# Designs tried in a protein design chat: VHH binders against q12xb4. Part 30

Target 1, 267 residues: q12xb4
Amino acid sequence: MLDFVGLGLFDEKDISLKGLEKIHNADKVYVEFYTSILMGTDLEKMEMLYKKKITVLSREDVEQHAEDWLVDAKDSNVVFLTGGDTMVSTTHVDLRLRAADMGIKTTLIHGASIASAICGLSGLQNYRFGKSVTIPHPYVSNRGVRVVSQTPYDTIKNNIEAGLHTAVFLDIDKDKGYMTVNQAMEILLEVEGKLGEGVMVDRLAVGIARAGSPSPVVKADYIEALRDYYLGGPLHIVVIPAELHFVEAEALVKLAGAPEGILENID
Below, E stands for the ipSAE of ESMFold2; O stands for the ipSAE of OpenDDE; V2 stands for 0.75 times the mean of E and O plus 0.25 times the DockQ between their complexes.

## First folded at step 15 (VHH; framework vhh_lunsekimig_d3)

Design m1 (at its last look DockQ between E and O 0.82; V2 from the best seeds 0.00; counts 0 for: pae E 6.7 > 2, grease 28.1 > 24.2)
Fold by ESMFold2, look of step 15:
Structure m1 (fold): chain B 267 residues (1-267), chain A 125 residues (1-125)
Amino acid sequence: as target 1 above (267 residues)
Amino acid sequence: EVQLVESGGGVVQPGGSLRLSCAASGFTVSDYYLYWYRQAAGIERELIAYIYSYGTHFYVDSVKGRFTISRDNSENTMYLQMNSLRAEDTGLYYCARVKYTYDYSGYRRYHFDHWGQGTLVTVSS
């Protein structure tokens, strides 16, 4: 039997009681840390709270060599842990499909996902979100040319035209680190300067830091002003709202410090 | 000790090109916002371009498309490539470092804390 257990957003205490029960009854417990990062914990803290040894799997172990550990679930209780919710923004459905082909029963024990947390923290309606996008770190090509992806700009533009908000994930790189909201705002403004289409002009954005922690930061302002706002440490995420419903605008003003003037322009 | 040293200025004909360098010591150029300003005779210093720690850059409209700011982290140096030079580009070109603080409301306030001595560019027929 193979149980997929979500770890939630921030630390080892975010696990559900159902998830903890599955760990308690497991013969083997595996975790991967490459799809998400729980900033408030580490393996040692997890093992201490859960009172269970946990084996870390690499991306290669999960994506290329899954059969090496999946076979144990034929005759024992195996738990696979992932930050957030295991099937959200991952390719882990492939593991469920492989398990099914092997005759292995699987279950899902959900955890809180960043996809829902951004809605709760900002007050933006979850059903008004369009396609999400990630802003990659700019890089210098082998020919010495600075490359900045235009895809996030275009995705935001298309969503705005459809009346849909955009969840904007921020790149993580071993050398360049965790992208900040400040850097993301600068990148979007740089692309605006090249394209000149006005998408980022007088555009509201929401910066969110440390969702799921005891002290998250949620700040809404126009992109040029948000570029200069201190959100503290990682992890950061951005939301670009489209046209706001009155309740959404009120939430951004009262909960995220948005300029009160946005209430004057609601349709 | 923080120092900024400009070089690469000279005399050039209209339509020509020059490449200015701003060599930094006492800090890492990739960690700071760096600015190019110019000063014509009798005029206050004017912003030309800047590049910040992440490599994002901006240009004033009068030089956009003609000037390119860049940096080389291995040489700890910022550059300004100036093409299609015009007589009005004549002036003393300075590089500057910006430090910022956060005010009580959480917003950045920018402060120019170090300037180079300047390098002279003369565009003449």
Scores: ipSAE 0.045, ipTM 0.519, lowest interface PAE 6.7, mean pLDDT 89
Fold by OpenDDE, look of step 15:
Order: sequence, then C-alpha cells, then structure tokens
Structure m1 (fold): chain B 267 residues (1-267), chain A 125 residues (1-125)
Amino acid sequence: as target 1 above (267 residues)
Amino acid sequence: EVQLVESGGGVVQPGGSLRLSCAASGFTVSDYYLYWYRQAAGIERELIAYIYSYGTHFYVDSVKGRFTISRDNSENTMYLQMNSLRAEDTGLYYCARVKYTYDYSGYRRYHFDHWGQGTLVTVSS
C-alpha cells in the first residue's frame, strides 16, 4: 500500500490527524521537498512529532528511480509526504500512475493547499482564476545565453484577456534557492521590456509570503512598487488579478494594502 | 575601499562596435544593482541600462537591440557590449552602484552611492 499524504502549508503541526495515522501505521515514510517545503519546521522536528524516521527523496529519486522504493509498497505500507496538498504537482500524479502499473494500491490524504490559501488571504474569488503558471529561475544555456522564460507572461496575458486571475508559483531550486516576489516582479518587468505588449504596464499584483504561518504577509500593489516591497522570508507566491469584482477590490485594499485608487476603476 | 573603473571607450565609425568594462573593487558586483549612464555634450546624464543583483536587466528604448549589459562574477566586472553604434551614442559613459534600504513602510529606497570616472565613446565618420 502507498499512501500519499499532504503535510499542509507551514510546519509539522499542519498535517491532518488522518495523515498522522497513516504515518504511524507505515513501515516506511518518504518525503520530497523539491515541489514544496515546510519553512516552519525541519526533518528532525517532523520525525520527533510523527514518531517515525523519514527518508528524504531527491527529484531524481522520484522522477527517475521511483520503482526502486515503490516496490516496497507491494508488501508493506509506504507513506509519501509532500508539502501542501498531494497530487497538485503532475509529478505526484505520475508517481501514482507508476504505482498503479506496478499493481500497488494507493490512497490520498489531503493537506491544506496554497491554491486555496491565496484566495483566503487576498480575498480574491477562487472561481475567477484561470490557468496557473510557474516562474522558473533564469538560467544560462549550454550556449552561454541567459534564458528568461516568457511563458508566465503569456499565461498571465491570456488570463487577463479572459477576465481571469493568475496564480503564479515561484520556482524552488536547490542551488538558486526560493524565488521571491521581488525577483518575480523583476522577471515579469524584464519580459515586458522585451515584448512590449503592455501586459505588465500599471498592473496590479499580489505578493504573499509564508502562508499558513503565524505571520503571513499579503501585499497588493502595482508591479513596480511591489518589486520594491519587503515581504520577508520564504515561501513566496504571486497572484496577478484580472478585472476585479468590487468585493475583491475592497478586500485587496483592506486586507492587502492595495492602493485605494483601484476602487475608482471598478464598474 | 569601493571603486568603479570604466574602460573600453574610444573612437569608432558609425555601425561599429565597442565593449565597455566596469571593474569593481571593494564589493561583489552580484550583490548590487549596477547601472550604465551616458552624458553627451550639453545634455543631461541619461540612463542606458541596468542589471539587478538577481541578474535581471533593462534597457532604454534608444539602445534596445544594440547594447547588451552583462556581468562576470568571477572577474567582478560589468560590461556593456555596444553594437551598431550611431553618432547620437557619443558621450561619456559611467557605471554606478545602487544601494537600497527599506523604509518604515517596507518599501525600498534607492540611492547611488558610487560612480566611476567615466570612459569616452566617440562615434564619428
């Protein structure tokens, strides 16, 4: 048996009681921290609370060598832990499919998701969100050229044209670290400078830091201003709103410190 | 001591190319925002390009597609590759370091705390 368990947003206490029960009954517990991470805890604290040894899996372990540890689930109980909610990442879905191909039964124990948390924190309406996107860290190609992805810019553009908000996930990299809202704004503005399609001109953005923590930060401002706003430590996420409902606009002003001027643009 | 030293300026014909360097000492270039400015005779100093500590860079429209700003962390030097030079590109080119602090509202406040001496670029037939 393989149990996928979402850990929630911030620390070891965010896990559900059902998730904890799965861990207690497990013969082997694995965790991955490359799709998400609990910034309010560490492996030692997790093991202490859960009363179980946890083995950390790398991206390669999960994506390239999953069969090596999945095979244990054929005759024992294996738990696979992830930050947030399970199956939000396509990687997890792929893992579940591989397990199925191996004849391994799987179950899901859900955790709190950043996808819903951003709506609660910002006051933006969940049903008004379109396709989400991730901003990857810029990198230097094998040819020595710095590459900045334009995909986030295009996704945001398409959503805005459709009247939909965009959840913008920020890259997590073992070498480059946790992308910040500030860096994300810089990247979007850079792409705007290259393409000049006006998508980021006078664009409102929402930065969210440390969702699920005792001290989350939610700040809405125009993209140039938000670029220069201190949100504190990770994790960060960005929301780019499209046209706002009057309730959303009020929420952004009162709950996220958005400029009051945005209320004047609401029909 | 913090220093910025520009080099690479000279005389070039229209359509030619130059590569300017801004050698930094006393600090790590990747930790700061770095800017290229230029000043033509009788004209106010103008922004050309800048590169943030993260590596994000921007260009003014007049140089976009022709100039490339880059940074070599190993050499602690910022560069400006200038191609397809025009007469209007003539001027003294400066590099500058920008530092920022956060105000009580949580917003960054920027200030230029160091400038180079400049390097002269002359584009003439």
Scores: ipSAE 0.424, ipTM 0.727, lowest interface PAE 0.9, mean pLDDT 94
ESMFold2 (binder alone), look of step 15: mean pLDDT 80; pTM 0.780

Design m2 (at its last look DockQ between E and O 0.54; V2 from the best seeds 0.00; counts 0 for: pae E 7.1 > 2)
Fold by ESMFold2, look of step 15:
Structure m2 (fold): chain B 267 residues (1-267), chain A 125 residues (1-125)
Amino acid sequence: as target 1 above (267 residues)
Amino acid sequence: EVQLVESGGGVVQPGGSLRLSCAASGFTVSDYYLYWYRQAAGIERELIAYIYSWGTHFYVDSVKGRFTISRDNSENTMYLQMNSLRAEDTGLYYCARVKYTYDSSGYRRYHFDHWGQGTLVTVSS
């Protein structure tokens, strides 16, 4: 049997009681950290709390060599852990399908998702979100040219035109590090300077740091001002609101420190 | 000691081009945010463009599409390529280094801690 268990948002204590029960009953426990990472914990803390050895799988182990370890689930209890909620990655859906082809029963034990957490932290309504996007770190091409992706700008533009908020994920790179809200605002303003379409002019953004931790930071301001706001350590995420209903605007003012003037533009 | 030395100014006809240099000493240009300002006679310095330590750059509306800021880390030098020059671009061009602190509300407050002496650009027929 193969149980997919979500670890939740931040640390080893975010696992559900059902998830912990599955770990306790497991013969083998696997985790992958390449789709997500819990900033408030590490493998040692997880093993100490869960009282179980946990084997880390690489992307290659999961995507290319899955049957090498899936076969154990035919005759024993296997748990596969991921950050956040289960099945968010197409790789994990594929893994479940491959297990089914092998005659292995699978279950899902859910964890808290960043997708719902940003709604709760900001007060923005979940059904008013459009397609999400990731801002990648700029890079220098083989030809020596600086490349900055325009896709996040275009996605935000399309969502705004449809009245939809955008969840904006921020890149993680071994060498360039965890992208901050400050850097994300700078990148969006750089692209605005090239395209000149006005999408980022007088545009509200919400910066969120360390969702799920004891002391998250949630700050809303116009993009140019938010560029200069200190949110502390990783992980950061951005939300770009579209047109706000009064309750959403009030939530941003009272919960995220947005300029009170945004309330005047609602009525 | 920290120094910034501008060069490359001169007289050019409208529509012409100039490339300004800002040679830095006493610090590494890639570690700091660097700015270009200009000052026309009788007015305060105005921002033209800036480049962050990791390469992102910005321009004010009046120069977008005509000016390009860049940096050569091996020569410890920042550049401003100015194309399609207009009479209104005439002025003394300065480069500056910026540091910032955080105010009590958590926002950055920028401080220009070093300025160059300037290089004169004159756009005239």
Scores: ipSAE 0.029, ipTM 0.505, lowest interface PAE 7.1, mean pLDDT 89
Fold by OpenDDE, look of step 15:
Structure m2 (fold): chain B 267 residues (1-267), chain A 125 residues (1-125)
Amino acid sequence: as target 1 above (267 residues)
Amino acid sequence: EVQLVESGGGVVQPGGSLRLSCAASGFTVSDYYLYWYRQAAGIERELIAYIYSWGTHFYVDSVKGRFTISRDNSENTMYLQMNSLRAEDTGLYYCARVKYTYDSSGYRRYHFDHWGQGTLVTVSS
């Protein structure tokens, strides 16, 4: 048996009682921290609370060598832990499919997801979101050229044209660290400078830091201003709103400190 | 120690070209906002161009289409290519680095923390 368990947003206490029960009954517990991470805890605290040893899996372990540890689930109870909610990442779906191919029965225990948390924190309506996108860290190609992905810019553009908000996930990299809202704004502005399509000109953005913590930060401002706003430590996520409903605009102003001027543009 | 050293200035006829350099030491140019200023005799120092840490650049209207700001990370140097020079372009050219701190409201406040000594550009017939 393989149980996928979502840990929730912030610390070891965010796990559901059902998730904890699965861990207690498990013969082997694995965790991955490359799709998401609980910034309010560490492995030691998790093991202490869950009363179980946890083995950390690398990206390679999960994506290339999954069969090596999945096979244990044929004869024992294995738990696979992830930050947030399980199956949000395509990687998790792939694991589940591999398990199925191996004749391993799987179950899902859900956790709190940043996908819904951003709506609660910002006041933006969940049904008005379009395709989400991730901003990857820029990298240097084999030819020595710095590469910045334009995909986030295009996705945001398409959503805006459709009247939909965009959840913008920020890259997590073991070497480059946790991308910040500030870095994300810089990248979007860089792409705007290259393409010049006007998508990011006077564009409102929402920065969210440490969702699920006792002290989350939610700040809405124009991209140029938000670029210069300190949101504190990770994790960060960005929302780019499209046209706002009057309730959304009011929420952004009152709950996220958006410029009051955005209320004047709502008909 | 942080240093900015300008070079490349000289005397040129109207319509001519010059390439100014701002060699940086003690920091990486790609990590900072860098600015070109100039000061003509009897006139206040004026902004002419800047380049952001991520490479986006800006020009004042009077130099648009004629001047090009660039940065070479391997050389840790910022450049100003000046074409179609005019008499009014005469002046001492400075490069500057901008640093920022966060204010009590959580916003960055930008300030110039280092300036070069300047390089003189004279455009005359």
Scores: ipSAE 0.192, ipTM 0.593, lowest interface PAE 1.2, mean pLDDT 93
ESMFold2 (binder alone), look of step 15: mean pLDDT 80; pTM 0.771

Design m3 (at its last look DockQ between E and O 0.88; V2 from the best seeds 0.00; counts 0 for: pae E 3.3 > 2)
Fold by OpenDDE, look of step 15:
Structure m3 (fold): chain B 267 residues (1-267), chain A 125 residues (1-125)
Amino acid sequence: as target 1 above (267 residues)
Amino acid sequence: EVQLVESGGGVVQPGGSLRLSCAASGFTVSDYYLYWYRQAAGIERELIAYIYSYGTHFYVDSVKGRFTISRDNSENTMYLQMNSLRAEDTGLYYCARIKYTYDSSGYRRYHFDHWGQGTLVTVSS
């Protein structure tokens, strides 16, 4: 059997009791930290609290060599841990499908998700969100050209036109680190400078840092201003609101420090 | 000691190309925001391009599509590739370093703390 367990948002204590029970009954426990990571803990603290040895899997282990460790789940209880909630990443869905193909029974134990946490923290309404997108770290191609993805810009544009908010995930890379809200704003403004479609002109944005921690930061401001705002340590995420309901606008002002001027534009 | 030294300026015909260099010493270019400015005769100094520490690039409209700002960390040098040069591009080109600190409200405060001496670019037929 293979149990997918979401760990929650921040530290080892965010796991559900059901998740902990699965770990206690497991013969083997794996974890991946490349789709998400708990910034308030480490492997040692996790193992200490869970009273179980945890094996860290790389992206390659999960995406290319999953069958090598999944086979153990045919004859024993295997737990696969992820930050946040399980199955939010397409990688997890793929893993579950592979398990199914191998005749392995799977179960899901859910954890707290950043997808819902951003609504709670910002006051934005969950049903008003459209397609989410990830801003990848810029990279240099094999031809020596710096590549900046325009996909986030287009996704945000389409959502705004549809009157929908955008959850903007920020890239996690083992070499390049955790993308910050500041870097995300820079990238969006860079793309705006290239395309000139006006999507990011005077655009309101919400930066969120360390959701689930005892000291999360939620800051709403125009992109140019937010680019220069200190949010502290990782993890970060961005929300780009579309047209705001009056309750949302009030929430952003009172809870996220948005400019009061946004209240004047609410009909 | 922090220094910025521009080079690569010269005389070129309209439609020509030049590559300017800004050699940095006393600091690592990738740790700072770097800017290219230019000043034509009788005109105030104007911003033309900049590169952030993260590597993000920005250009003013008048040079978009023609100029490319880049940075070589191994050489600790910033560059400006200028193509399709025009007469109005004539001027003294400066590179500058900007530093920022956070104020009590959590926002960055920026100031230029170092400038190069400039390199002259003349575009004439």
Scores: ipSAE 0.546, ipTM 0.792, lowest interface PAE 0.6, mean pLDDT 94
Fold by ESMFold2, look of step 15:
Structure m3 (fold): chain B 267 residues (1-267), chain A 125 residues (1-125)
Amino acid sequence: as target 1 above (267 residues)
Amino acid sequence: EVQLVESGGGVVQPGGSLRLSCAASGFTVSDYYLYWYRQAAGIERELIAYIYSYGTHFYVDSVKGRFTISRDNSENTMYLQMNSLRAEDTGLYYCARIKYTYDSSGYRRYHFDHWGQGTLVTVSS
């Protein structure tokens, strides 16, 4: 049997009681850390709290060589751990399909996902979110030209035109680090300077840091001002609202410090 | 002691190119925001371009597409590549370093704390 267990947002304590019970009853426990990062913990802390050895799987182990470890679930209890919620913003449904082909029963033990946490932290309505996007770190091409992806700008534009908010994930790179809200605002303004379409002009954004921690930061302001706001350490995420309903605007003002003037434009 | 030294100015025909250098000493260029300004005779300095420590960069509309700001961290030097030069680009070109602090509300306050002496660019027929 294969149990998928979500680890939640921040640290080893975010696991559900049902998730912990599955770990305790497991013959083998696997984890992957490549789809998400739990900033408040590490493998040692997890093993100490859960009282179980945990084997780390690489992306290749999960995506290309899954049968090598899935076979264990035919005759034993196997747990697969993922940060957040296992099926949200991952390709892990493929593991469930492969398991089904092998006659292996799977279950889902959910964890808190950043997709839902941004709604609660900001007060933005979950059903008003469109396609999400990631801002990649800019890079220098082989010819020495700085390349900045325009896809996030276009995705935000299309969502705004449809009346939909955009969840904007921020790139993680071993050398360039965890992208901050400040850097994301800089990138969006740089692309606006190139395209000149006005999408980022007088545009509200919400910066969120350390969701799931004891002291998250939620700050809303216009993109130009948010570029200069200190949110502290990682992980950061951005939300770009479209047209706001009154309750959403009130939440951004009262909970995220948005300029009170946004309440004047609600109809 | 913090210093900024501009070089690379000269006389160029309209449509020509120049590359300005801003050599820094006493600090690491990748730790600061760096700006290019220019000053034509009889007017105040005007912003041209700037580069943040992360490497993001911005241009005023009048030079966009013609000028490129860049940085070489190994030489501790900022550059301004100027192409398609026009007579209106004539002036003294200065580089500047920006320092910032966070105020009590969490927002940056920017301060220009060092300027170079300038390098002259003359665009004439």
Scores: ipSAE 0.334, ipTM 0.681, lowest interface PAE 3.3, mean pLDDT 91
ESMFold2 (binder alone), look of step 15: mean pLDDT 79; pTM 0.765

Design m4 (at its last look DockQ between E and O 0.86; V2 from the best seeds 0.00; counts 0 for: pae E 2.9 > 2)
Fold by OpenDDE, look of step 15:
Structure m4 (fold): chain B 267 residues (1-267), chain A 125 residues (1-125)
Amino acid sequence: as target 1 above (267 residues)
Amino acid sequence: EVQLVESGGGVVQPGGSLRLSCAASGFTVSDYYLYWYRQAAGIERELIAYIYAYGTHFYVDSVKGRFTISRDNSENTMYLQMNSLRAEDTGLYYCARVKYTYDSSGYRRYHFDHWGQGTLVTVSS
């Protein structure tokens, strides 16, 4: 049997009691930290609290060599841990499908997700969100050209035109680190400078840092201002609101420090 | 000691190309925001491009599509590739380093703390 367990948002204590029970009954426990990571803990603290040895899997282990460790689940209880909630990433869905193809029974134990946490923290309404998108770290191609993805810009544009908010995930890279809200704003402004479609002009944005921690930061401001705002340590995430309901606008002002001017044009 | 030294300026015909260099010493270019400015005769110094520490690029409209800002970390040098040069591009080109600190409200405050001596670019037929 293979049990997918979401660990929650921040530290080892965010796991559900059901998740902990699965770990206690497991013969083997794996974890991946490339889709998400718990910034308030480490592997030692996790192992100490869960009273189980945990094996860290790389992206390659999960995406290319899953069969090598999944086979253990045929004859024993295997737990696969992820930050946040399980199955939010398509990678997890793929893993579950592979398990199914191998005749392995799977179960899901859910954890707190950043996808819903951003609504609670910002006051934005969850049903008003459109397609989410990830801002990848810029990279230099084999031809020596710096590549900046325009996909986030287009996704945000489409959502805004549809009157929907955008959850903007920020890239996690083993070499480049955790993308910050500041870096994300820089990238969006760079793309705006190239395309000139006006999507990011005078655009309100919400930066969120360390959701689930004892000291989360939620700051709403115009992109140019938010680019220069200190949110502290990782993890970060961005929300780009579309047209705001009056309750949302009030929440952003009172809870996220948004400019009061955003209240003037709301019906 | 922190230094910025521009080079690569010269005389070129309209439609020509030049590559300016800003050699940095005393600091690592990838750790700072770096700016290109230019100053034409009788005109105030104007911003033309900059590169952030993260590597993001910005250009003013008048040079978009023609100028490319870059940096080579191994050489600790910032560059400005200038193509399709025009007469109005004539001027003294400066590179500058920008530092920032956070104010009590949590916002960055920027200041230029070092400038190069400049390199002259003349576009004439």
Scores: ipSAE 0.434, ipTM 0.739, lowest interface PAE 0.7, mean pLDDT 94
Fold by ESMFold2, look of step 15:
Structure m4 (fold): chain B 267 residues (1-267), chain A 125 residues (1-125)
Amino acid sequence: as target 1 above (267 residues)
Amino acid sequence: EVQLVESGGGVVQPGGSLRLSCAASGFTVSDYYLYWYRQAAGIERELIAYIYAYGTHFYVDSVKGRFTISRDNSENTMYLQMNSLRAEDTGLYYCARVKYTYDSSGYRRYHFDHWGQGTLVTVSS
């Protein structure tokens, strides 16, 4: 039996009671930390609370060598832990398919996902979100040229044209670090300077830090101003709204500190 | 001691190119926001371009596409490559270091705390 258990948003306490029950009954417990990171915990804290040894799997272990550890689920209880909700914004459905091919039953024990948390924190309606995108850290090419991905800009443009909000994930890199909302705003403005299409001109954005923690930050402002706003420590995420419904605009003003002037354009 | 030293100015014909340097000492260029300004005779300093600590960079419309700001962290130096120069680009070019504090509302307020002496660029036939 293979149980997929979501760890939720922030720390070891975000696991559901059903998830914890599965861990307690497990013969083997695996975790991956490459799709997301729980900033409020570490492996030692998880093992202490869950009272179970947890083996960390690399991306290669999960994506290329999955059958090496999946085979254990043929005759024992195996749990696979993932930050957030295991099937949201991951390719882990592949593991369920491989397990099915091996005759292994799988279950899903859901966790709170950032996809739903951004809606609750901002007040933006979940059904009004389009394709999400990640802003990667810029790099310098072999020829010495600064390369900045334009894909996030284009995705936001297309979503806005369709009346859809964009969830914008921010790159995590071992050497370059956790991208901040400030850096993301800088990148979007740099790309706007190159493309000149006006997508980022007078554009509202929502910066969210430490979702699921005791002290999350949710701040909405125009991109140029949000570039200069202090959100504190990681992890950060951005939402770019399209045109707002009345309730969404009210929520951004009252819950995220958006400029009150956005309410005047809702008629 | 914090110092900024500009160099690379000179006389060029319209359409020509110059590369200005801003050599920094007493601090690491990648830790600060760095700006280029220019000042024509009788006019207040005009913003040209800036580069943030993260490496993002910006240009005013009048120089966009003609000027390129960059920095070399190994030489602790910022550069301004100026192409397709025009007579109106004539002036004294300064580099400046900028730091920020947060105000009570959580927003950055920028402070120019060090300026170089400037390097003269003259564009004339």
Scores: ipSAE 0.394, ipTM 0.753, lowest interface PAE 2.9, mean pLDDT 91
ESMFold2 (binder alone), look of step 15: mean pLDDT 80; pTM 0.776

